VHH binders against Protein DOG1-like 4 (DOGL4). Designs and how they scored, part 114

Target 1, 232 residues: Protein DOG1-like 4 (DOGL4), of Arabidopsis thaliana (Mouse-ear cress) (q84jc2)
Amino acid sequence: MSKMRNLVEEKFLEFYESWVIQLELYLHQLLIAHNNNTMSETELRHLISKLTTHHKAYYTAKWAAIREDVLAFFGSVWLNPLENACSWLTGWKPSMVFRMVDRLRKSRVVLVEAQVKKLEELRVKTKFDEQKIEREMERYQVAMADRKMVELARLGCHVGGESVMVVEAAVRGLSMGLEKMVKAADCVRLKTLKGILDILTPPQCVEFLAAAATFQVQLRRWGNRRHYVTHS

## First folded at step 12 (VHH)

Design kc53 (from kc1 with S111V; framework vhh_7z1x_3)
Fold by ESMFold2-Fast, scan of step 12:
Structure kc53 (fold): chain B 232 residues (1-232), chain A 122 residues (1-122)
Amino acid sequence: as target 1 above (232 residues)
Amino acid sequence: QVQLVETGGGLVQPGGSLRLSCTASGFTFSSYAMSWVRQAPGKGLEWLSGISGSGGHTEYADSVKGRFTISRDNAKNTLYLQMNSLQPDDTAVYFCAKWDEYLGSTYEFDVWGQGTQVTVSS
């Protein structure tokens, strides 16, 4: 499966590099919109829609790729070491976006009490969903270790097609289980993002998306500098 | 040391064309995405177009898509905006900009040019 694995990695690397470049260009739009109090609600909603469509495109591409090779997303070649170190189940940790939300409380546009309450409720639910996924991953790791030991013991007794089929089935089962968990984590990410955007006004959405995009772009730049120094 | 200088603005009739240039100095030009923005009289800043550091990716505001083309020459440290089918509503001061930093609760471009005036009138 080395050939198939390499193809998935190469295709997603090409996609991700383009996706991040487009995110930086959307960041420029968000920065201008954030500092422009004359934009209409329709114009702001259109920009927010571009960002939500962009994030949905990422998950569409990711889910297609993990169906072919979910393991490519654990220690991804399209991410630098810093980005990989900051990853939680192949992506951003959902609860971290509330750090960007907290900055909105100090912005020019204040959050009303009703928004604060809804955001706190969403934060608690997001933390609960994260913990549930972490427990599932722990159970899977334990079960995978048990299965692997059994399969390795069986393989030691057979050199022919039977042992190959058994190993292939075990690897397929591992991949399907990881795919389910990664999709569950991505669903929490998407629900958290949607929940925040549904609670915020259009100007607040622009500020939030600018903060999130700034973090992603800067993390990549900082990590690329360190990676270059380490490997030079 | 970081500087951006816009040129190429002027007076043009509706349906006409202009090419704007932005000359950059004091930083590694090819490492930064660049944008063109404008400010019409009585309005705030409007983002028009952006280009990746390599020039391989471009993005346009709906108001200018199909009429304006952004490009860059990294060997010359120059950003361009080719403006075709100009309309009276395109009358504005045009700026080039580079972003690199978040400062406090306000997100702003690090470096702004001086601007170049474009006037579209019959």
Scores: ipSAE 0.635, ipTM 0.851, lowest interface PAE 1.5, mean pLDDT 84

Design kc54 (from kc1 with S111P; framework vhh_7z1x_3)
Fold by ESMFold2-Fast, scan of step 12:
Structure kc54 (fold): chain B 232 residues (1-232), chain A 122 residues (1-122)
Amino acid sequence: as target 1 above (232 residues)
Amino acid sequence: QVQLVETGGGLVQPGGSLRLSCTASGFTFSSYAMSWVRQAPGKGLEWLSGISGSGGHTEYADSVKGRFTISRDNAKNTLYLQMNSLQPDDTAVYFCAKWDEYLGSTYEFDPWGQGTQVTVSS
């Protein structure tokens, strides 16, 4: 039996595979820059700009895709099972990125007191924004089980045109709610990333971005090897 | 055990050409993006070019764009760098590189091989 994918899934699969390939090439550049203490601030900022542009391109493509089919991002076909298991609202959990900041304390360039204070303030704000979204998602999930949704599910068993229109309107409403939640989570991700990069020096930004890219590429690699071993 | 062997370097006149080769073993070559990196005397490591595992995507540093071409032959587990219009400031030891965390460090670059010396001089 052929595996059916809709056009949104097919287009985003093609986009994501290309996006990850480019991320690996940027990771090589970040690792070389991290090991080169002769690079100018201008050169480092140019590299950092390439990575921020790359991440923004991901969210531009994602938001276009979720406008058409947000459900494609829950249990995504372009992600392996390990990547899907590590997802929080279709992406990385914002507060967890601060664990990567701990690596900077062990680097050749140590964080100064002013940076530590600003990063802690950003961590607290990020966790607050994250918990607000978690509460919204809990409310959304509870609403899925309310009387109206139970009634709409029952109506879906009928052949009548009236029930079909009501069910279609409910599904559109559900999708719009999820789209709003996913975009809110992505905005917290982007604000957190920008905030960290604004606090760090260019060499520290390179190390941070290398840590983030390493995690993403390695997680994909580990998950893909598990799949190949199972199907060998 | 991962091994990378760089060859093809030598002495060349300004404006000349060289083709570098990197023979890979100990890993699934086609599954990894590969890069060419160089280190000039008294300088740090400089990234020059990268290529995706399939060979379908390439990227170049501005300093070599239009002069250097990266390619790979996955059937031969070999990476290439075609270098044209060579200049004295291209004098360096050239390394091929892959990334993964199996090195035990994700934030340090350790060349897998000895590199190949390129000297551009009249």
Scores: ipSAE 0.582, ipTM 0.826, lowest interface PAE 1.8, mean pLDDT 84

Design kc57 (from kc1 with S31D; framework vhh_7z1x_3)
Fold by ESMFold2-Fast, scan of step 12:
Structure kc57 (fold): chain B 232 residues (1-232), chain A 122 residues (1-122)
Amino acid sequence: as target 1 above (232 residues)
Amino acid sequence: QVQLVETGGGLVQPGGSLRLSCTASGFTFSDYAMSWVRQAPGKGLEWLSGISGSGGHTEYADSVKGRFTISRDNAKNTLYLQMNSLQPDDTAVYFCAKWDEYLGSTYEFDSWGQGTQVTVSS
């Protein structure tokens, strides 16, 4: 039995493919800006704004989609298996972006001590928020297991209309809880991204965004190669 | 070995047109977005236009929007830039570029062509 794509999955697949293609075009702009020390602050801020708007568009589309079917985002059909394996609560793990930040310390544009301190404070806060969500997810999974065991045991092998309604109500409750947790995780992601961009200078923002986009585009291409040609 | 070769530059009058070509080899051309970039004398690199691997998505810098058209022929491994209504300020060396994921990212275009000179002068 093959898994059928539902309408939410089909619509978001089309959106995501277009969104990633545009991200790659923005990456090219970021790479040129990174290697051009003659761009004005206004020009750099305009480019940063394009990327910020692009990421906000992703979360606007995602939140509309999860309102209809949050489960589509767990093992997403628009992501290849490598992208899915690297996912944390339907997206990037917030603390991992600080690995991109660490690379800035090796760049031609060095971070001043005040920025380093603010970034470390943000990293600690981000990890704290991340761990809080992980604890909530653990409690949710335990509650789901208890609910499943108790209700399924009570229903036994009965699959009539009353049992179907109880199961459907349970799945609906599960989905609403997951939607809340996914949105909480996405809020941590957006808060972390904004925090980093607020601390960095415009040239450093361009380098950070280039690093993040490079990782995302490379991960997708490495994973996609597995579906077309075996490497050995 | 990745190679990009730009051709089609030359001397042209203001208001004139040129079509640049970039022939690619050593990689699966259709898997990569490509960009046109220029460098005028005494200036830094300026990104002009980008195109997705499929050719379905294009983007342009404000300085060339409405005057330049990027396109590609994946069967011929060739990228094009149609330049119309050329201005003296378009005088520059024009490069096609991609980034190389396999060789490791430096957050730089490390797969560049040799460039082709465009001079807009009366």
Scores: ipSAE 0.567, ipTM 0.826, lowest interface PAE 1.8, mean pLDDT 84

Design kc58 (from kc1 with S31E; framework vhh_7z1x_3)
Fold by ESMFold2-Fast, scan of step 12:
Structure kc58 (fold): chain B 232 residues (1-232), chain A 122 residues (1-122)
Amino acid sequence: as target 1 above (232 residues)
Amino acid sequence: QVQLVETGGGLVQPGGSLRLSCTASGFTFSEYAMSWVRQAPGKGLEWLSGISGSGGHTEYADSVKGRFTISRDNAKNTLYLQMNSLQPDDTAVYFCAKWDEYLGSTYEFDSWGQGTQVTVSS
């Protein structure tokens, strides 16, 4: 008995494959721009805008999909096992993006003290927002183990139609809670990304976006090429 | 050993056309996105166009959009750039380039061709 992909999984798989292919083409543009000191601020801002629009398109598609089936985003079929293993609440962990920021310290274009201070303030705020969401997730997991939920699971073992209806209503309620949490996490991701780009100069934004895109494309390729070797 | 070889450059009059080719070897060509990049006299590297491994996705710089067409023939391990309505400011050395996940941590393309010179008479 094979599990078939549902319609939401099939649609988002098609979207995500196309989205990642486009990200790789944008990465090529970022790599060249990073090594070109003759580009105008207007040209650099145009490229940065392409990347921000691309990321916004991802969240637009994701939020439409999670409205239909948020559980598709936990253990996603469009992500390889390595990508899934690196997920924090269906996406990248916001504070981890500051590792890409740290690479700017080795850049030809140095960060000024005012930028370092603002980036540190943003890092602290991001970690605070992450911890708030982690507390909500913990509370959600505890609620799922509540007596009422345990009793609903017991009722689901009976063959009667009324038991099936009660279990289905409970699952819908759980999905709504997860959708709210996933959207909250995505809002922290978008605020963190916007905050970093607002602090950095256009050349620094290009380097940061190149680092971020490299990590995403690299992680996907490593996971896709992984050979699982086991000794008998 | 990855090798990229560009051909098809030359001298053309303004308004003319050229087709550049890049022959690839040493890797599974269809699995990699490819780009065309140029360097004009006195300028840095300029990205022109990119194409996905399958050929299903293409991107163009605004400076060449509508005039240049990127394509690939995966059976022949060859990347193409059709250049129409050439202008004097298209004068440059043209390179094909590939990025690989193992070397991408340098924030540079891991493989470049030798380049082919395009000169558009003023």
Scores: ipSAE 0.649, ipTM 0.858, lowest interface PAE 1.5, mean pLDDT 84

Design kc59 (from kc1 with A33S; framework vhh_7z1x_3)
Fold by ESMFold2-Fast, scan of step 12:
Structure kc59 (fold): chain B 232 residues (1-232), chain A 122 residues (1-122)
Amino acid sequence: as target 1 above (232 residues)
Amino acid sequence: QVQLVETGGGLVQPGGSLRLSCTASGFTFSSYSMSWVRQAPGKGLEWLSGISGSGGHTEYADSVKGRFTISRDNAKNTLYLQMNSLQPDDTAVYFCAKWDEYLGSTYEFDSWGQGTQVTVSS
C-alpha cells in the first residue's frame, strides 16, 4: 500500500519540481514584458496564454494523481513546510489572489472603475464559494468523530475478515469524499484565475501573473532556505 | 558584488551564427536561473531564453525557438547563447540577467551585464 503511495508521491514530486522551474522561467519572461511598453497586444496575449496553459497542465496532473491517492496532497512531500502551512485544501486559497489584484490599483497600470466593480463582484463570489467548501470540510471532519467511526476504529482492533472489509470500505469512502472536495476547491481556483484574467487588460494580466508567480516562487525559496538551515 | 560580463557579439551576415558568453561572479551561479534578453534600437527589452540553475530545463521565446540554444557550464560560471540562422531583426544589444530576490513589493531583474552588440547586416 505504502509502495503505491510512494509511486504517486515520487511521480508528482518529479512533475512539480519541473513545473515550478518552468514557472520561474515564465516569471523571467513576465518581468521583462512588464517593463516593455512596446510589446503588441498579440505578443502579450500569447504570453498570458502560455501561463494559463501552464496552470491548466498543473491541474491535469494533480487530478490524475488524486484519483490514485488524494491523501498524498495533504502534507505534500513536494512542498516545503512553509508552503504546506500556507495551503488551503491542497493549494492556494482562491480569495488570496485578490491581494495581488489590490496591488494593481496602486501600480502604474491604473484600473478603471468598471474593472474595480467587476473584480469586487468576483471577490465576493469567490469568498462565497470558499465558505461553501469550508462548511463541507467541517461536516466531513465532524463525521470522522461520529459514533459510527469510533465504533469502526474499535472493531479494527479485533481483526477478522469482516472487520477488515468494513474498515477498508470506510477508508475508501473517506478518500472519495476528499477527492470531491479537492476538485471543488480547484474548480474555484481556476474560475477565479479565469475571471480575473477576463476582467484585466493584457498589460494588467502580465503584472498580475508576475505578482502571483513572484509570490509562489519566492515563498518556495524562503521555505527551502529556512528548512535547509534547520536541518543543516 | 554580483558581476555579469557578456562577450561574443559582432558583425555577421544574414544566415550566419554567433556564440555569446556571459561570465558570472559574486554569487553561487548554479543556484540561479539565468536569462538572455536583448534590446533593439528604438525598442524595449525582449526576453529570449531562460535556463534553470542545473541546466536541465530551458525555455525560448517563439521569435528565437529553433534558431537559438541556451546552455551553461556551472564549473566555469559561464552562460552561453548559440545563435544560428541570424536575421537583420536580431540586431540588438544582448544582456544576460539573473532573478534577483524579492525585496518589499518588487520582484525585478537588477543584475545586468554591460551587454554585447550583435549586428546582422550584409
Scores: ipSAE 0.644, ipTM 0.858, lowest interface PAE 1.5, mean pLDDT 84

Design kc6 (from kc1 with K98T; framework vhh_7z1x_3)
Fold by ESMFold2-Fast, scan of step 12:
Structure kc6 (fold): chain B 232 residues (1-232), chain A 122 residues (1-122)
Amino acid sequence: as target 1 above (232 residues)
Amino acid sequence: QVQLVETGGGLVQPGGSLRLSCTASGFTFSSYAMSWVRQAPGKGLEWLSGISGSGGHTEYADSVKGRFTISRDNAKNTLYLQMNSLQPDDTAVYFCATWDEYLGSTYEFDSWGQGTQVTVSS
């Protein structure tokens, strides 16, 4: 299993590095589009579609990988320590994207009252869904301490074929529970992202996506600089 | 601190070729993606092509795909754009650009060169 787990991590590391490289190239396109008020709505929608497809590709790959090894996503080897420290259930915290939306209030393309109302409704729903997931994770951790962890600790003291099989079954059950929670969190992320993009105009979508991509690329670069300085 | 200098522009006939160069200094060149951008007379900025820090990943705008090739030489801190099958519509000032980190109140490119003029005409 250790070899298979290593292959899952290696495959996703290769995917993620390529995915982030492509995100940085899309960021350049978003920054150019943001600085060009002569782009057509068709051109802007095409660029927005490229980013939407890119994010969907990430979740498609992630869900395939977590089905095989969800634990790889808790303390991921393809993320630097800073990226891992900023993670909430293996990804960005959904409510954080509204901080990017708040920046749009200060841009040259202002939000109209109807958009502000819809964004506030979405913010409230997102926070509610986020809290629901947090409560579910807390219950999971308590259950682990009371039953599964005690069982795993007890069985781990007995070396043998039957003991190993029972421990593997218990770990598999634990992993299935975590997979369900990670997918639930990712669904909140995707619904929040789609909701924001549905409310915003194409120029506002470009600015929002530029802000989000900037944060992801910035966080990775800052974390990589720290690692380089610390370990050199 | 970041400096970008574009060269290689000039007058060329339709169907001709040019190779643009961008010499970078003031940052760790190999760690940053680079882009080529152009601005035609009376038009806005148009993104043309991008390349990853390692050079292993490239992307092109539909308008130049198959005609232009982006490349880099990290040992020389130099970015290139090979332009083939040039058309009158390719007439523009060409810039190399990189994004270091988000700075300020707007999301904009942090560093641009001064540009190099390409004119496609008989």
Scores: ipSAE 0.627, ipTM 0.847, lowest interface PAE 1.6, mean pLDDT 84

Design kc60 (from kc1 with A33G; framework vhh_7z1x_3)
Fold by ESMFold2-Fast, scan of step 12:
Structure kc60 (fold): chain B 232 residues (1-232), chain A 122 residues (1-122)
Amino acid sequence: as target 1 above (232 residues)
Amino acid sequence: QVQLVETGGGLVQPGGSLRLSCTASGFTFSSYGMSWVRQAPGKGLEWLSGISGSGGHTEYADSVKGRFTISRDNAKNTLYLQMNSLQPDDTAVYFCAKWDEYLGSTYEFDSWGQGTQVTVSS
């Protein structure tokens, strides 16, 4: 199992580095599209589709990896400490993307009242879904602590193969519970992204995706610089 | 002080080839993805191609895919665009561009070169 864990971390590190590099190239396309008043709706929709496909590819790879080792996603080796510190259940907190939506209210492409209402309804639903997952995680943590105490007591009383089997069962149970929580959180992330893109016009979608990509790329660069700051 | 200088433009016949160069200074070149962008007379900016900092990833606009090749030499801080099978519609000013994280999220390419003119005409 230890060997499987190492392989999962190595494979996902390679995938993630390539995925972020491609995101930066898509960011360049979004920036040009945002400043181009001659692009057709069809051209803008095509670019939005590229970003949507790119994000779906991330979750496809992530869910394959967490089936093998979900713990790799808690304190991920492919993320710097700042990225890890900003994580909510192994990724971005869904409600935070509405801060990027708020920037659109100050943009040249103004949100109409109908969009504002739909975005508010989506924000409320996203918050409700987040709270549901947070409550499930709290219940999981309580159950996890209880199981750990029981297993520690058993290990104190027994030696040999029986103890190994019990520990393996406990670890498997922990991993399956975390996998369920992570997938639930990712489902909220995907529903929130789809919901926002469905409400926004293509030019607004481009600006929103540019803001999201900018934040992700910038956060990574800021965190990487922390390691090279001289204290003197 | 980020500086980008494009060279290699000129007059070329339809079906011909040109190689554009962009020399960069004032930043760690290998840490940034770079793009080629053009502006034809009377038209808006068109993104053509992008390359990752390492050079391992490239992307192309459908209008140039199969005809143009983006590359970089990080030891020389230089970005290239090899343009083959040039058409009259490729006539434009060509710019290299870097997204500048330090200027904040203006959602614009914050660092542009002066551009190099490419004219495709018989």
Scores: ipSAE 0.413, ipTM 0.769, lowest interface PAE 3.1, mean pLDDT 83

Design kc61 (from kc1 with A33T; framework vhh_7z1x_3)
Fold by ESMFold2-Fast, scan of step 12:
Structure kc61 (fold): chain B 232 residues (1-232), chain A 122 residues (1-122)
Amino acid sequence: as target 1 above (232 residues)
Amino acid sequence: QVQLVETGGGLVQPGGSLRLSCTASGFTFSSYTMSWVRQAPGKGLEWLSGISGSGGHTEYADSVKGRFTISRDNAKNTLYLQMNSLQPDDTAVYFCAKWDEYLGSTYEFDSWGQGTQVTVSS
């Protein structure tokens, strides 16, 4: 199991490093697009599609990895301590992206009343979905604390054979519950992202994606600079 | 103080080649993703290519893919753009750029060079 966990962590670390580097390359493209009024709608939609595909690739890789080892995503080795401290159920908190949406309201790209109303409706629904998941997480953590299934597995435990299999089955069952919860949180993230992009115009999508990528890249750089400063 | 200085531009015939250089100072060059951007007469800024801090990742705009190669020498704090099979439409001022953090009320590159002129003509 530990060998499988090491392989999952190693593979996802390699994937995530490449994914973040590619995100920063896309950020450079978004910054140019945001400051260029001569790009066609087709060109803007192509760039937005690149970012959408990039985010979908992240969740495809993540869900494959959590199927093998969901615990790798709690205290992830590919995230610095600051990134880990800012995580909510192994990723960004869905309602946080509305802070980036609020930035659009103060930009040169003006949101119309119909968009503001739809974004507010989406914000309320997103917070409701978050609260539902938080309650489910609390119930799961209470059940995990009781650990009755794991303790029952210990009652007849011997060094080898069938006793080892029983313990492994119990631990796997607990991990499957976490996997379901992480996937539920990721579904809220994807629904929120898609909802925002569906409401915004292509220039507004570019500004939103630039803000999101800027925050993610900047947070990683700040966390990495802390390591340099504290160990210099 | 961050400084970026582009050199290597000039007049070249269609089908010719040029190598642009960008010399960086005032920051830890190897820690930054760098981009080449151009502005043709009467047009807006066009992103051409980018390279990760380590040089391990590169990306190209479709308009230059297969003709241009981005590279860097971190020991010399220098970014390069090798341009082959140049076309009249490649006529532009070429800039190197980096982004460190959000500045002011607009998301933009925080450091640009003065640019180097490339003219492709018969």
Scores: ipSAE 0.670, ipTM 0.862, lowest interface PAE 1.3, mean pLDDT 84

